# Ledger of designs, part 25: VHH binders against EKC/KEOPS complex subunit cgi121 (cgi121)

Target 1, 174 residues: EKC/KEOPS complex subunit cgi121 (cgi121), of Schizosaccharomyces pombe (q9p7j3)
Amino acid sequence: MILPLFPETQVHVFVYENVSNCAAIHEQLISQNPIYDYAFLDAATILYKKQVYSAIIRALEDRRDEQMKTKTIHSEVILSLSPKTEISSAFRQFSMTKKSKNIVVVKIDSKLTEEEEFERLDKLVEGNRVEFSDEELQKLIDFKVLKKNYKLDPSTLENPLASILSSIALRGYS

## First folded at step 6 (VHH)

Design pb101 (from pa1 with A108S; framework vhh_7n9e_1)
Fold by ESMFold2-Fast, scan of step 6:
Structure pb101 (fold): chain B 174 residues (1-174), chain A 123 residues (1-123)
Amino acid sequence: as target 1 above (174 residues)
Amino acid sequence: DVQLVESGGGLVQAGGSLRLSCAASGFTFSSYAMYWGRQAPGKGREWVSGISWRGGSTAYASSVKGRFTISRDNAKNTLYLQMNNLKPEDTALYYCAAGLFPYSTDESDYDYWGQGTQVTVSS
């Protein structure tokens, strides 16, 4: 995927359901294995494609402006999903855990084609690939998690898109 | 009572310059991406330029790249379009729009629209 605001930046997003090896992946992420340099998100936290892309755009802007708060662009994507600038809370809220079952995986600045990146990632993730679409994401979301992460009240929970995107846009500026 | 009010249009000769402004009120301007679109006589609407929430990222249609510059001032709730080296084919109604997502050229992704300011470039 090419983003008009970052036309030189290659972006790939993959969704896996029924992942059986999340504990093994989590261990590799904790050890900072460079083979696993992706943003591994718990799909229970992602409701819209626009949510992911907004976080990516925010992270890319922070990298360009030399204002990243984390060590990698992929960690910055995870932070950028959060309405707050607290790194530890963002990772606790949005990162995959050893108990995750469905995940969203983001790769930025890949030197590989989408097909090559997919083949590489498919060897790391033991699960079923599904389309990156709002329809598929809505099957995997946990609304209790979403409500907690974005502090949604009953009125905003019925149509949360605006609240989610505003939270991502205003992080650190509200 | 949301408003987007464009100004700065007018008649200019080819090769001339204009600066358009869009004054926003009634919503949190800094949480919205902004864009300029245009509609030429007898044609549909087309995207011209977009700018992210804080002005850090901009994008342009290929027809205006290098000639137009989009910018914003969040303290003043105002969007700008600096248009240089204007051509007769730039003649159109120019309107601003606001949306929560900064990379879409799809009108359905935008929440608020202005009514436009006319730009006429004589040859």
Scores: ipSAE 0.376, ipTM 0.707, lowest interface PAE 2.9, mean pLDDT 88

Design pb102 (from pa1 with A108Y; framework vhh_7n9e_1)
Fold by ESMFold2-Fast, scan of step 6:
Structure pb102 (fold): chain B 174 residues (1-174), chain A 123 residues (1-123)
Amino acid sequence: as target 1 above (174 residues)
Amino acid sequence: DVQLVESGGGLVQAGGSLRLSCAASGFTFSSYAMYWGRQAPGKGREWVSGISWRGGSTAYASSVKGRFTISRDNAKNTLYLQMNNLKPEDTALYYCAAGLFPYSTDEYDYDYWGQGTQVTVSS
């Protein structure tokens, strides 16, 4: 996908359900294997396409402004989903874990086409691809996790989009 | 209560300049992307420009790119549109809008709207 605010940046987002090898993927991530240079998110934390894109835009703005707090653009996307600036907290809240079942994978600055990235990821991820859509994400979300990550009250949980996007936009500013 | 109040419109000759302002109140301005749109007599609404939460990213309709500059001052809760080299085709009601998503040109993604300020460019 091409973002109007960053027309030179290629962005691909993939969703996998029923992933059986999250423990193996997690080991590759902590070993910093360059083949796994993606943002691997727990789908239990993602409710909307706009949530992911807002975090991507925030990360791309921080990269452009030389304000990144993490080593890679993909780590910066994970940080940018969090309403807090603490890196370790953001990774605990949003990253795929050994116990994850469904994942959202973000690739920025790919030199490959979307189809080529799908072919690569299908070899790394033992799960079923689904469409990156609000409908599919709503099947995978854990509302208890979402509530805790964004500090939502019961009335806000009925329509959380505004609170989620505001939290991403205001990270680091009271 | 939420308000967006535009000002700075008026009558100007072709080739001239105007600076529009939009004063925002009643919401957390810095968490919203801001937009300028316009509506010419007898025509539909047209997206003109957008700016992200802190002003780090901007986008423009092809018809105004290079002539108009969008900016914001979050400390003053104010959005601006600097319009240079105005053309008769720029004659329209100019309104500001606020939305939580920073690059949407879809009006359904806008949460708040101003009433607009009239810009008339004479030949």
Scores: ipSAE 0.316, ipTM 0.660, lowest interface PAE 3.6, mean pLDDT 88

Design pb103 (from pa1 with D109E; framework vhh_7n9e_1)
Fold by ESMFold2-Fast, scan of step 6:
Structure pb103 (fold): chain B 174 residues (1-174), chain A 123 residues (1-123)
Amino acid sequence: as target 1 above (174 residues)
Amino acid sequence: DVQLVESGGGLVQAGGSLRLSCAASGFTFSSYAMYWGRQAPGKGREWVSGISWRGGSTAYASSVKGRFTISRDNAKNTLYLQMNNLKPEDTALYYCAAGLFPYSTDEAEYDYWGQGTQVTVSS
């Protein structure tokens, strides 16, 4: 996807269901293996494409303005999904775990084409790739996790888009 | 009650300048991306410019790039459009809009609209 506010930034987002090797991927992330330089998110936490893109745009603005609170742009995307400024809390809430079954993977500043990133990720992730669409994300979301992460009122849970995007936009400014 | 109120329009000669303002109330201004659009007599709506939540990122239609500057003041809940080197072709009703997603030229993604302020550029 081309982001009009960052037209020269390459952004790729991939969704995998029924992933069987999340524990192995998690070990590679802990070891800081550069081959795994992506944001690996638990799909149980992602309801909308706009949720992911809002976090990406927020992270890119923080990088441009030299306001990043984490070491990499990919970890900044994970932080940017959180309504709070605490880094460790954001990672616990949104990052893939050893027990994850469905994941959303974000790559920023790829030197590869989208097709080449697909080939590379398909070798790292043992699961079924599905379309990055609101329809597919809605099949993988855990509404209890979403409610907890964004502190959603039960009345807003039926249509939480505005609340989620506001939380991402306001982190650290309200 | 949500309101977006534009001001600063008027009659100006070609080559002149105008500064438009959009005063926002009834919503959390700082959580919304803001936009300027325009509609010339007898023509469809045209996206003019957009600005992200904190003003860090801006975008412009090719027809106005280099001549117009969008900015915002979140402490004052106000959006601005500085219009320089105005042309007769810039004559239109200028309206501001707000959207939660930080950038879109698709008006279907906007949440709130102002009623607009008229800009007339004489030749």
Scores: ipSAE 0.284, ipTM 0.629, lowest interface PAE 3.8, mean pLDDT 88

Design pb104 (from pa1 with D111E; framework vhh_7n9e_1)
Fold by ESMFold2-Fast, scan of step 6:
Structure pb104 (fold): chain B 174 residues (1-174), chain A 123 residues (1-123)
Amino acid sequence: as target 1 above (174 residues)
Amino acid sequence: DVQLVESGGGLVQAGGSLRLSCAASGFTFSSYAMYWGRQAPGKGREWVSGISWRGGSTAYASSVKGRFTISRDNAKNTLYLQMNNLKPEDTALYYCAAGLFPYSTDEADYEYWGQGTQVTVSS
């Protein structure tokens, strides 16, 4: 995908449902295996494509401006999803866990084409690929998790898009 | 009440400069990506420039890149377009628009629109 604000940056986003090997993937992430250099998100936390793109653009702006709070661009994406500035809190809220069933995977600055990245990632993830679309994401979201992560009340939950995107945009300014 | 009000248009000679302003009210300006578009008489709308929510990232149509500069002041809820080395083909109604972050060139993602300010560049 091409982002108009970062036209030289390669960005790929993949969605997998019914993943059976999340525990194995989690162990590879803890061991910092470079083969798994992606942002692995729990799909229970992601409702919109724009939610993911907002976090990506914020992370890329922070990298360009030499203001990253974490050591990698992929960890910066995870931090950027959170309305708070605490790194450990953001990872607990949005990262894939051993118990995850559905995941969203982000790759930035890939040296591979999207097709090559699909083939590589399909070997690491034992699940079914689905389209990165609002329709597919809405089938995988956990609204209790979403409400907790973004502090949504029942009135906001009826249309949470603006609240979620504002939380991502204003992290550290609210 | 949400409003976007453009100002700063006028008549200038080719090679001249103009600075457009867009004053925003009624919404949380700092949460929105902002845009300038234009429409020449008898033509469709053309995207000109966009700026991310904090002003850290900007993008420009190829026809204006290097000549126009977009900027914003979130404390004043104001968007700007500095237009240098104007050409007769820049003659158009210039309008601002707001879309919830992140940045998009798809007009369907723009929530608020201004009415525009006329810019006329003479040969």
Scores: ipSAE 0.378, ipTM 0.686, lowest interface PAE 2.9, mean pLDDT 88

Design pb105 (from pa1 with D111Q; framework vhh_7n9e_1)
Fold by ESMFold2-Fast, scan of step 6:
Structure pb105 (fold): chain B 174 residues (1-174), chain A 123 residues (1-123)
Amino acid sequence: as target 1 above (174 residues)
Amino acid sequence: DVQLVESGGGLVQAGGSLRLSCAASGFTFSSYAMYWGRQAPGKGREWVSGISWRGGSTAYASSVKGRFTISRDNAKNTLYLQMNNLKPEDTALYYCAAGLFPYSTDEADYQYWGQGTQVTVSS
């Protein structure tokens, strides 16, 4: 994917359902194995494509402006999904866990094509790839988790997208 | 109530300058990408310029690039368009719009629209 604001940046987003090896992947992430340099998100926390892209654009702007709070662009994407600036809270709320079953994987600055990244990820992830679409994401979301992460009240339920994107845009402000 | 109110339009001679303002209220301005569009009589809408949530990224239509500058002041909930070297072809109703995605030229992503301010450029 090419983003109009960052035309030189390659972005790939993959969705996997029924993943059986999340515990093994989590172990590699804690060990900071460079082969696993991706943003591994729990699909239970992601409702819209725009939610992921908004976090990516926020992270890319922070990298461009030399204002990243984390060590990698991928960890910055995870932080950017959170309405708060606390890094540990963002990881607890959005990162995959050893008990996750469905995941969203983001790769930024890939030197590989989407197909080549899929071949690489297929060796790391034991699950079934599905399309990165709002329809597929809606099958994997946990609305209780989403409501808790973004503090969604009945008054915001009609348009969760607006509340989610506002939270991403305003992270670290007021 | 959500409102976008444009001002600063008027009559100017070719080669002149105008600064348009768009005052936003009723929504969290800083969480929205902002846009300027225009419509000349008998023609469809034309996207003119866009600016991301925090003003870090801007884009312009080829017809205005180098002549117009978009900016925003999130503390004042105000969007601006500085128009220099105006041409008769710039004559149009100029309106602002707000969208939640960090940047998009797809009008389907625009949630709020202003009524517009008229700009007339005489030859």
Scores: ipSAE 0.295, ipTM 0.629, lowest interface PAE 3.3, mean pLDDT 88

Design pb106 (from pa1 with D111R; framework vhh_7n9e_1)
Fold by ESMFold2-Fast, scan of step 6:
Parts: C-alpha cells; structure tokens; sequence
Structure pb106 (fold): chain B 174 residues (1-174), chain A 123 residues (1-123)
C-alpha cells in the first residue's frame, strides 16, 4: 500500500491467526536475525486498520525528521503505537510474545511486491493469513489488553477509535 | 463549544496570493489532523489539502499542488493555507475541518467543520 503522505514508501501489512510457532519467531527476533526485519505485533492489541496506519505515519515522520528513538523503522512503528515515550514499555505492550496466537506483521521499504512478501512470510509464520480489515481485527482483539494499553474508561470503550488515535498523536506532548 | 473560524478570504486578481487562517477552539487542536476543502458555486465539495497532527506531513489535491502550502501552529491553535499563483477556477468558499486521521479525504472521517471564507479570483 502507498500512503498519500509518503507516496514513495512501500507499506505491507499482514494478519495471521492461529500461529503455532510464535516462540520460534520470538527467538529469531531476540537474535536480531535480519530475515525477521518486520514489526511483529500481537493482534490482541490492534483493533483498527487506522491504528496501525497512524503508528506507521508517525514512525515515518520521525524517520524523515531524523528523530527516531529506536534503531529501525519497524521498532519505531512499535514505539509509535504506545501513548508513552518509553521504549521498553511499548514493546511489552504491543510486540508479539512467545505465547501470542494471532499477529499483525508490518513491512516498510520492501523492494518486493505484496505477493512476494506474503510468500516469504508464509515460510516464517506457521498460521492462517486473513484479510487486513477492521472486521478481521475485531475477531482477534483482547478488549482487556486494549483498555489497559490506552487507559480507556468505560464511557469510551464502546467507541475507542478517537481515544486510540489521539493517544498515538499526543505521544511526547502531554 | 467547538468552533473553527476561517478568515483571510477576499477578492484577488489572477496570479495573486492570499493566506487563509482557521482559528480553532473548544477541542485539543494538536490531537487532530486538519484539512482545507472548498466548494465552487453550483458544485460539490472538493478536498484541497491535509496536514498531520504536528505538521510533519502534508498532502495536496493535484489541482493545487505546487501552488498552495498548508501549515499549522499548534501553540496558537491555528491552521493556515498559503495560496499562490491563484487562478479564476480557484474561486470558491474555503473551509477548514478537523479529523483524527491525516490520510483520509473522506468527509465521513471529519469530526468538526468551519463555515468557510469566500475567495474570488478575477481574470
């Protein structure tokens, strides 16, 4: 996908359910294996496509302005999902874990097509690909995790989109 | 009470310049992406430009790209549109709007709207 604000940047987002090898993937991420240069998110934390795109836009703005706080654009996406500026907290909140079952995978700056990236990821991820859509994401979300990560109160939980996007936008300002 | 108040419109000759302002109040301005749209007499609304929460990213309709510049001052809760090399076809009511996502040109994603300021470009 091409974002109108960043027309020269290739962005691919993939969603996998019922992943059986999260522990193996996690080990490769700790080892910093370059084959795994993606943002691997726990789908329990993602409710909307706009949530992911907002984090991507913020990460790309920070890279353009030479203000990235992490080593890679993919780790900057993970940080950008968090309402706080603490790197370790963001990774604990949003990154996949050994016990994750459903994941969202983001690739930025790919020189491959979406189909080619899918073929590559299909060899790394042992799970079922589903459409990157609000409908599919809503089947995988954990509302207790979402509420905790964005500090949602009961009055906003039924329509949390505005609160989530505001939290991403306000990181570092309030 | 939420308000978006546009100003800076007027009559200008083709080739001239105008700077529009939009003063925002009643909401946390820095939490919202901002937009400029326009409506020419007898026509529908057209998206003109958008700017991200902090002003780091901007987008423009092809008809105004290279001539118009969108910017914002979050300390002053104000949005701007610098319009250069104006053409008679730029004649329209210009309005600002606030939404949560800078990618969207869909009016359904806009939460707050101004009433507009008239720009008339004569040949």
Amino acid sequence: as target 1 above (174 residues)
Amino acid sequence: DVQLVESGGGLVQAGGSLRLSCAASGFTFSSYAMYWGRQAPGKGREWVSGISWRGGSTAYASSVKGRFTISRDNAKNTLYLQMNNLKPEDTALYYCAAGLFPYSTDEADYRYWGQGTQVTVSS
Scores: ipSAE 0.013, ipTM 0.451, lowest interface PAE 7.9, mean pLDDT 86

Design pb107 (from pa1 with D111Y; framework vhh_7n9e_1)
Fold by ESMFold2-Fast, scan of step 6:
Structure pb107 (fold): chain B 174 residues (1-174), chain A 123 residues (1-123)
Amino acid sequence: as target 1 above (174 residues)
Amino acid sequence: DVQLVESGGGLVQAGGSLRLSCAASGFTFSSYAMYWGRQAPGKGREWVSGISWRGGSTAYASSVKGRFTISRDNAKNTLYLQMNNLKPEDTALYYCAAGLFPYSTDEADYYYWGQGTQVTVSS
């Protein structure tokens, strides 16, 4: 996928369900193993493709403007999903944990094709790949987690897209 | 109470320049991507340009790339379109629109629309 506002940036997003080795992956992320340089998100927190792409656009703008708050573009994507600017809170809210079952994986600036990244990730992730689509994401979301992370009013929970995207756009600004 | 008000249109000769403005009120301007579109008489709406929430990213239709520049001033709640080297084919009603996602050229993703300002380019 090409983002029209960042035409030179390679972006790949993968979704895995029924992942059995999240604890092992989490250990590699804590040790900062460069092989695992991806944004590993808990699928319980992601409802829309546009939610992920909005966070990617925020992260890419922060990189372009030399305003990144984290060490890597992938960490910046995780931060950018959060409506607040605190890094530790964003990671607690959106990152994969040892107990995660379904994950969304984002790769930016890949030197590999999407197919080559799939082959690499299949060696790292013990789960079933599914399509990155709103339909598949809706099967994996936890609405209690989503409501808490974006502080959604119960009345907006039935159609939260505008609230989620607005929260991502407004993070850290008036 | 939500308004987008365009200004700066008019008559200009081919090769000339115009600067359009869009003044926004009634919503949090900085949380919206902004767009310029146009509609020539008897034609459908055509996407012209888009700009992200803070102005860090811009995109243009091929027909205007290199001639038009989109920009925004979030402190003034104002969107701009600098139009250079105008052609008769640029004659249209120019309108601004606000959406939550800067990637989209789909009108269904636009939340607010202005009425537009007329640009007429003579040969």
Scores: ipSAE 0.243, ipTM 0.618, lowest interface PAE 4.0, mean pLDDT 87

Design pb108 (from pa1 with D111N; framework vhh_7n9e_1)
Fold by ESMFold2-Fast, scan of step 6:
Structure pb108 (fold): chain B 174 residues (1-174), chain A 123 residues (1-123)
Amino acid sequence: as target 1 above (174 residues)
Amino acid sequence: DVQLVESGGGLVQAGGSLRLSCAASGFTFSSYAMYWGRQAPGKGREWVSGISWRGGSTAYASSVKGRFTISRDNAKNTLYLQMNNLKPEDTALYYCAAGLFPYSTDEADYNYWGQGTQVTVSS
């Protein structure tokens, strides 16, 4: 994926459903195995493609401006999904866990094509790859989790996209 | 009520300058990426420039890069396009548009559009 504001930055986003080895992946992430240098998100927290891209662009802007709060661009993407600046809270709310069943995987600065990254990820993730689309994400979201993470009330639940993107955009300024 | 209102267009000689403004109201301006597009007579719509939600990142079509500068003032809910060294080929109706962050050059991602302001560059 080419981002007009960051045209030299390679971005790939993958969605997997019915993943059976989340516990194994989680252990590799804890050990900081460089083979797993991706942002692994719980799909229960992601409703829109624009939600993920907003977090990516926010993280890339913070990296460019030397304002990253975490040690890697992938962890900065996870932080950037949160409406608040607390790193531990963001990871608890958006990262894949041992109990996750569906995941969204983000790769920044890949030297590989989307197909080559898929072949690499296919060896790491035991699940079914589905299209990164709003339609597929809608099937995997947990609205109770979404409401809690973004502090949505009944009025904002009717149009959550605007509220979610505003929260990502205004993190640390609201 | 959401509104985007462009101003600053007019007739100018080749080599001249114009500054366009787009006044936004009815939405949280600072959470939107903003864009300038144009449509010349008998041609399709062309993306010209865009600016991220806080103004930290900008992008330009190759045809205007180095001559045009996009900027925004979030305190005033206003988008600007400084147009320098204008060419007859820049003659077009210039529109501003707003899309929820993140940035996109696909107009299907734009939530709001202005009516446009006419720029005519004589040779």
Scores: ipSAE 0.386, ipTM 0.677, lowest interface PAE 2.7, mean pLDDT 89

Design pb109 (from pa1 with D111H; framework vhh_7n9e_1)
Fold by ESMFold2-Fast, scan of step 6:
Structure pb109 (fold): chain B 174 residues (1-174), chain A 123 residues (1-123)
Amino acid sequence: as target 1 above (174 residues)
Amino acid sequence: DVQLVESGGGLVQAGGSLRLSCAASGFTFSSYAMYWGRQAPGKGREWVSGISWRGGSTAYASSVKGRFTISRDNAKNTLYLQMNNLKPEDTALYYCAAGLFPYSTDEADYHYWGQGTQVTVSS
């Protein structure tokens, strides 16, 4: 099982392609509108389901241990994707921007079902939902962005899973 | 070369305790989730416990929950399993394994395996 230690934690991950209102969503995130309390990621930065789940596990561990470096669990997920501990750098590297076209949206601690959460997000996001799968993520990734964010060399870029997961595991760990 | 070497097994009476160790070398131990599994003669493999990269999160099979405690020391590249209130049905070869994705009970996610250490619990 993927998250056996956090069995009562509700986790939903949604993928949208061809999103036309990223600028409007970004404005709501800057104004800290509580309706938008999700982790909004640029799909250009995400290659694997395990990449997202590893960041979620890392964030949940930090919350449980009272070691969160950011204000919300969703911002902690964004930080946890980065191999570095600098919050502003992590947000620049992984967050949705006004110019994003495809996004990955994470919701933690939802009291809603996946279907109910999708209905809510469908009102906020003007795009097409696709399956959260490695196959769909592979269509949306930007390998230049991935290489830069995780400092991958050409040899590891052909099969980067181990390097990405190791980077998430080692963030801020000495 | 990569090595996982288990130790601490032996013969113990029911109700007794043992502490198993798994010494890791040849890879970055702190970037791997670690696991204990076991196999009794004539039985299939059974997942026993898992621990995340820094030891912040642990999970246990229902058969051992409350009796076994998994822990790790990343400075020493060592994984531990403290086994208390041992029962005859705990008799098995205990092996450690390393994988990059935490909390997987799917053996396909395990990258490295040890050879195992025998635990025998007498009635």
Scores: ipSAE 0.199, ipTM 0.595, lowest interface PAE 4.6, mean pLDDT 87

Design pb11 (from pa1 with S30H; framework vhh_7n9e_1)
Fold by ESMFold2-Fast, scan of step 6:
Structure pb11 (fold): chain B 174 residues (1-174), chain A 123 residues (1-123)
Amino acid sequence: as target 1 above (174 residues)
Amino acid sequence: DVQLVESGGGLVQAGGSLRLSCAASGFTFHSYAMYWGRQAPGKGREWVSGISWRGGSTAYASSVKGRFTISRDNAKNTLYLQMNNLKPEDTALYYCAAGLFPYSTDEADYDYWGQGTQVTVSS
């Protein structure tokens, strides 16, 4: 995908359902294995494509401006999904866990083609690939988790998209 | 009461310059990406430029790249478009728009629109 604000940046987003090896992936992430340099998100926390892309754009702006709070662009994407600046809480809220069943995987600045990234990820993730679409994400979301992470109340249910995107845009600038 | 009010249009000779302003009120300006679009007589709408929440990222249509500069002042709730080396084909109604999603050039993703300011470039 090409982002008009970052036309030289390669962005790939993958969605896997019914993943059986999340515990193994989690251990590789803790050990900082460079083969796993991706943003591994729990799909229970992601409702819209725009939610993921807004976090990516936020992270890319922070990298360009030398204002990243985390060590990698992929961890910055995870932080950027959170309405708060606390790194540990963002990872607890959005990052995949050993108990995750469905995941969203983001790759930025790959030197590999999209096909090569698919081949690489298929070796790391034991699950079923599905389309990165609002329809597929709607099947995997946990609305209780989403409401808690973004502090949504009943009055924002008519337009949760606006509340989510505003939270991402305003993190640290309110 | 959301308002986007454009100003700064007018008649200018080819090769000239104009600076457009868009004054925003009634919403949290710095949580929105801002856009300039235009509509020439007898044509559909054309996206011209976009700017992210804090002005760190900008994008331009190929037809205006290098000639136009988008900027914003979040303290003043104001969006700007500096237009240099204007051409007769730049003649159009210029309007601003606000959207929560910063990379979209799709008008369906825009939340608020101004009514526009007319720019006429003579040859």
Scores: ipSAE 0.439, ipTM 0.729, lowest interface PAE 2.6, mean pLDDT 89

Design pb114 (from pa1 with S30R Y103W; framework vhh_7n9e_1)
Fold by ESMFold2-Fast, scan of step 6:
Structure pb114 (fold): chain B 174 residues (1-174), chain A 123 residues (1-123)
Amino acid sequence: as target 1 above (174 residues)
Amino acid sequence: DVQLVESGGGLVQAGGSLRLSCAASGFTFRSYAMYWGRQAPGKGREWVSGISWRGGSTAYASSVKGRFTISRDNAKNTLYLQMNNLKPEDTALYYCAAGLFPWSTDEADYDYWGQGTQVTVSS
């Protein structure tokens, strides 16, 4: 049980590589099309499963405590990945762009099973689904982007997991 | 050096109460989810309770829910377990643990462990 504190909350995470229609998806997100109510992340920014789950748990705690800073739980997940409190910076750092090629997609509060969400997303995303695993994420990460987003120096690069999770936990507190 | 030091255990009568403390040092306490686990005589380890990094979220094993309360004081680097209406079945070595990942009942996600404090509940 990864999320025992939120047992009634459905959480699904999908990874797509070689996505050819990111520009089209981005336009749908800008237009607030409710069919695209997911957190679309650039996979270049995600190294670990624990990174994504930590951001999800922080977003769910902020929603429960009525402390969300963004309009939706999905945008709150994007904000929660950032070590900064500024919303615009978080979105620039972690959100999918028109030029993205690999994406991580998070769905919260789904009434569908993982396979049913996959069937829906397969119609929206023109790419290849891969397993949500540290091994697959390591193939898609851009270490220059990761270093910049979490301000990693050479010493923290030896074990970036601890620095990343601490940054997510301490956003706005240190 | 990372240290987790439990205290507050002892002998108590059934229906009584105890408060356990876990003093943490050597790491950034507020970045870690904290856990209480226990090991009864002749049994394996059992997860008892957990609390997220800021104390906003808590969870409990079904066997202790409604009787135990986990809390933390990040300014003091201290974790607590308030145990009420204790039963003989609660007799165990109680240990605290820290995990950087915000929540898991899987021991593989725990980064640091204390040595434990003994709780004995007499009928």
Scores: ipSAE 0.343, ipTM 0.666, lowest interface PAE 3.1, mean pLDDT 88

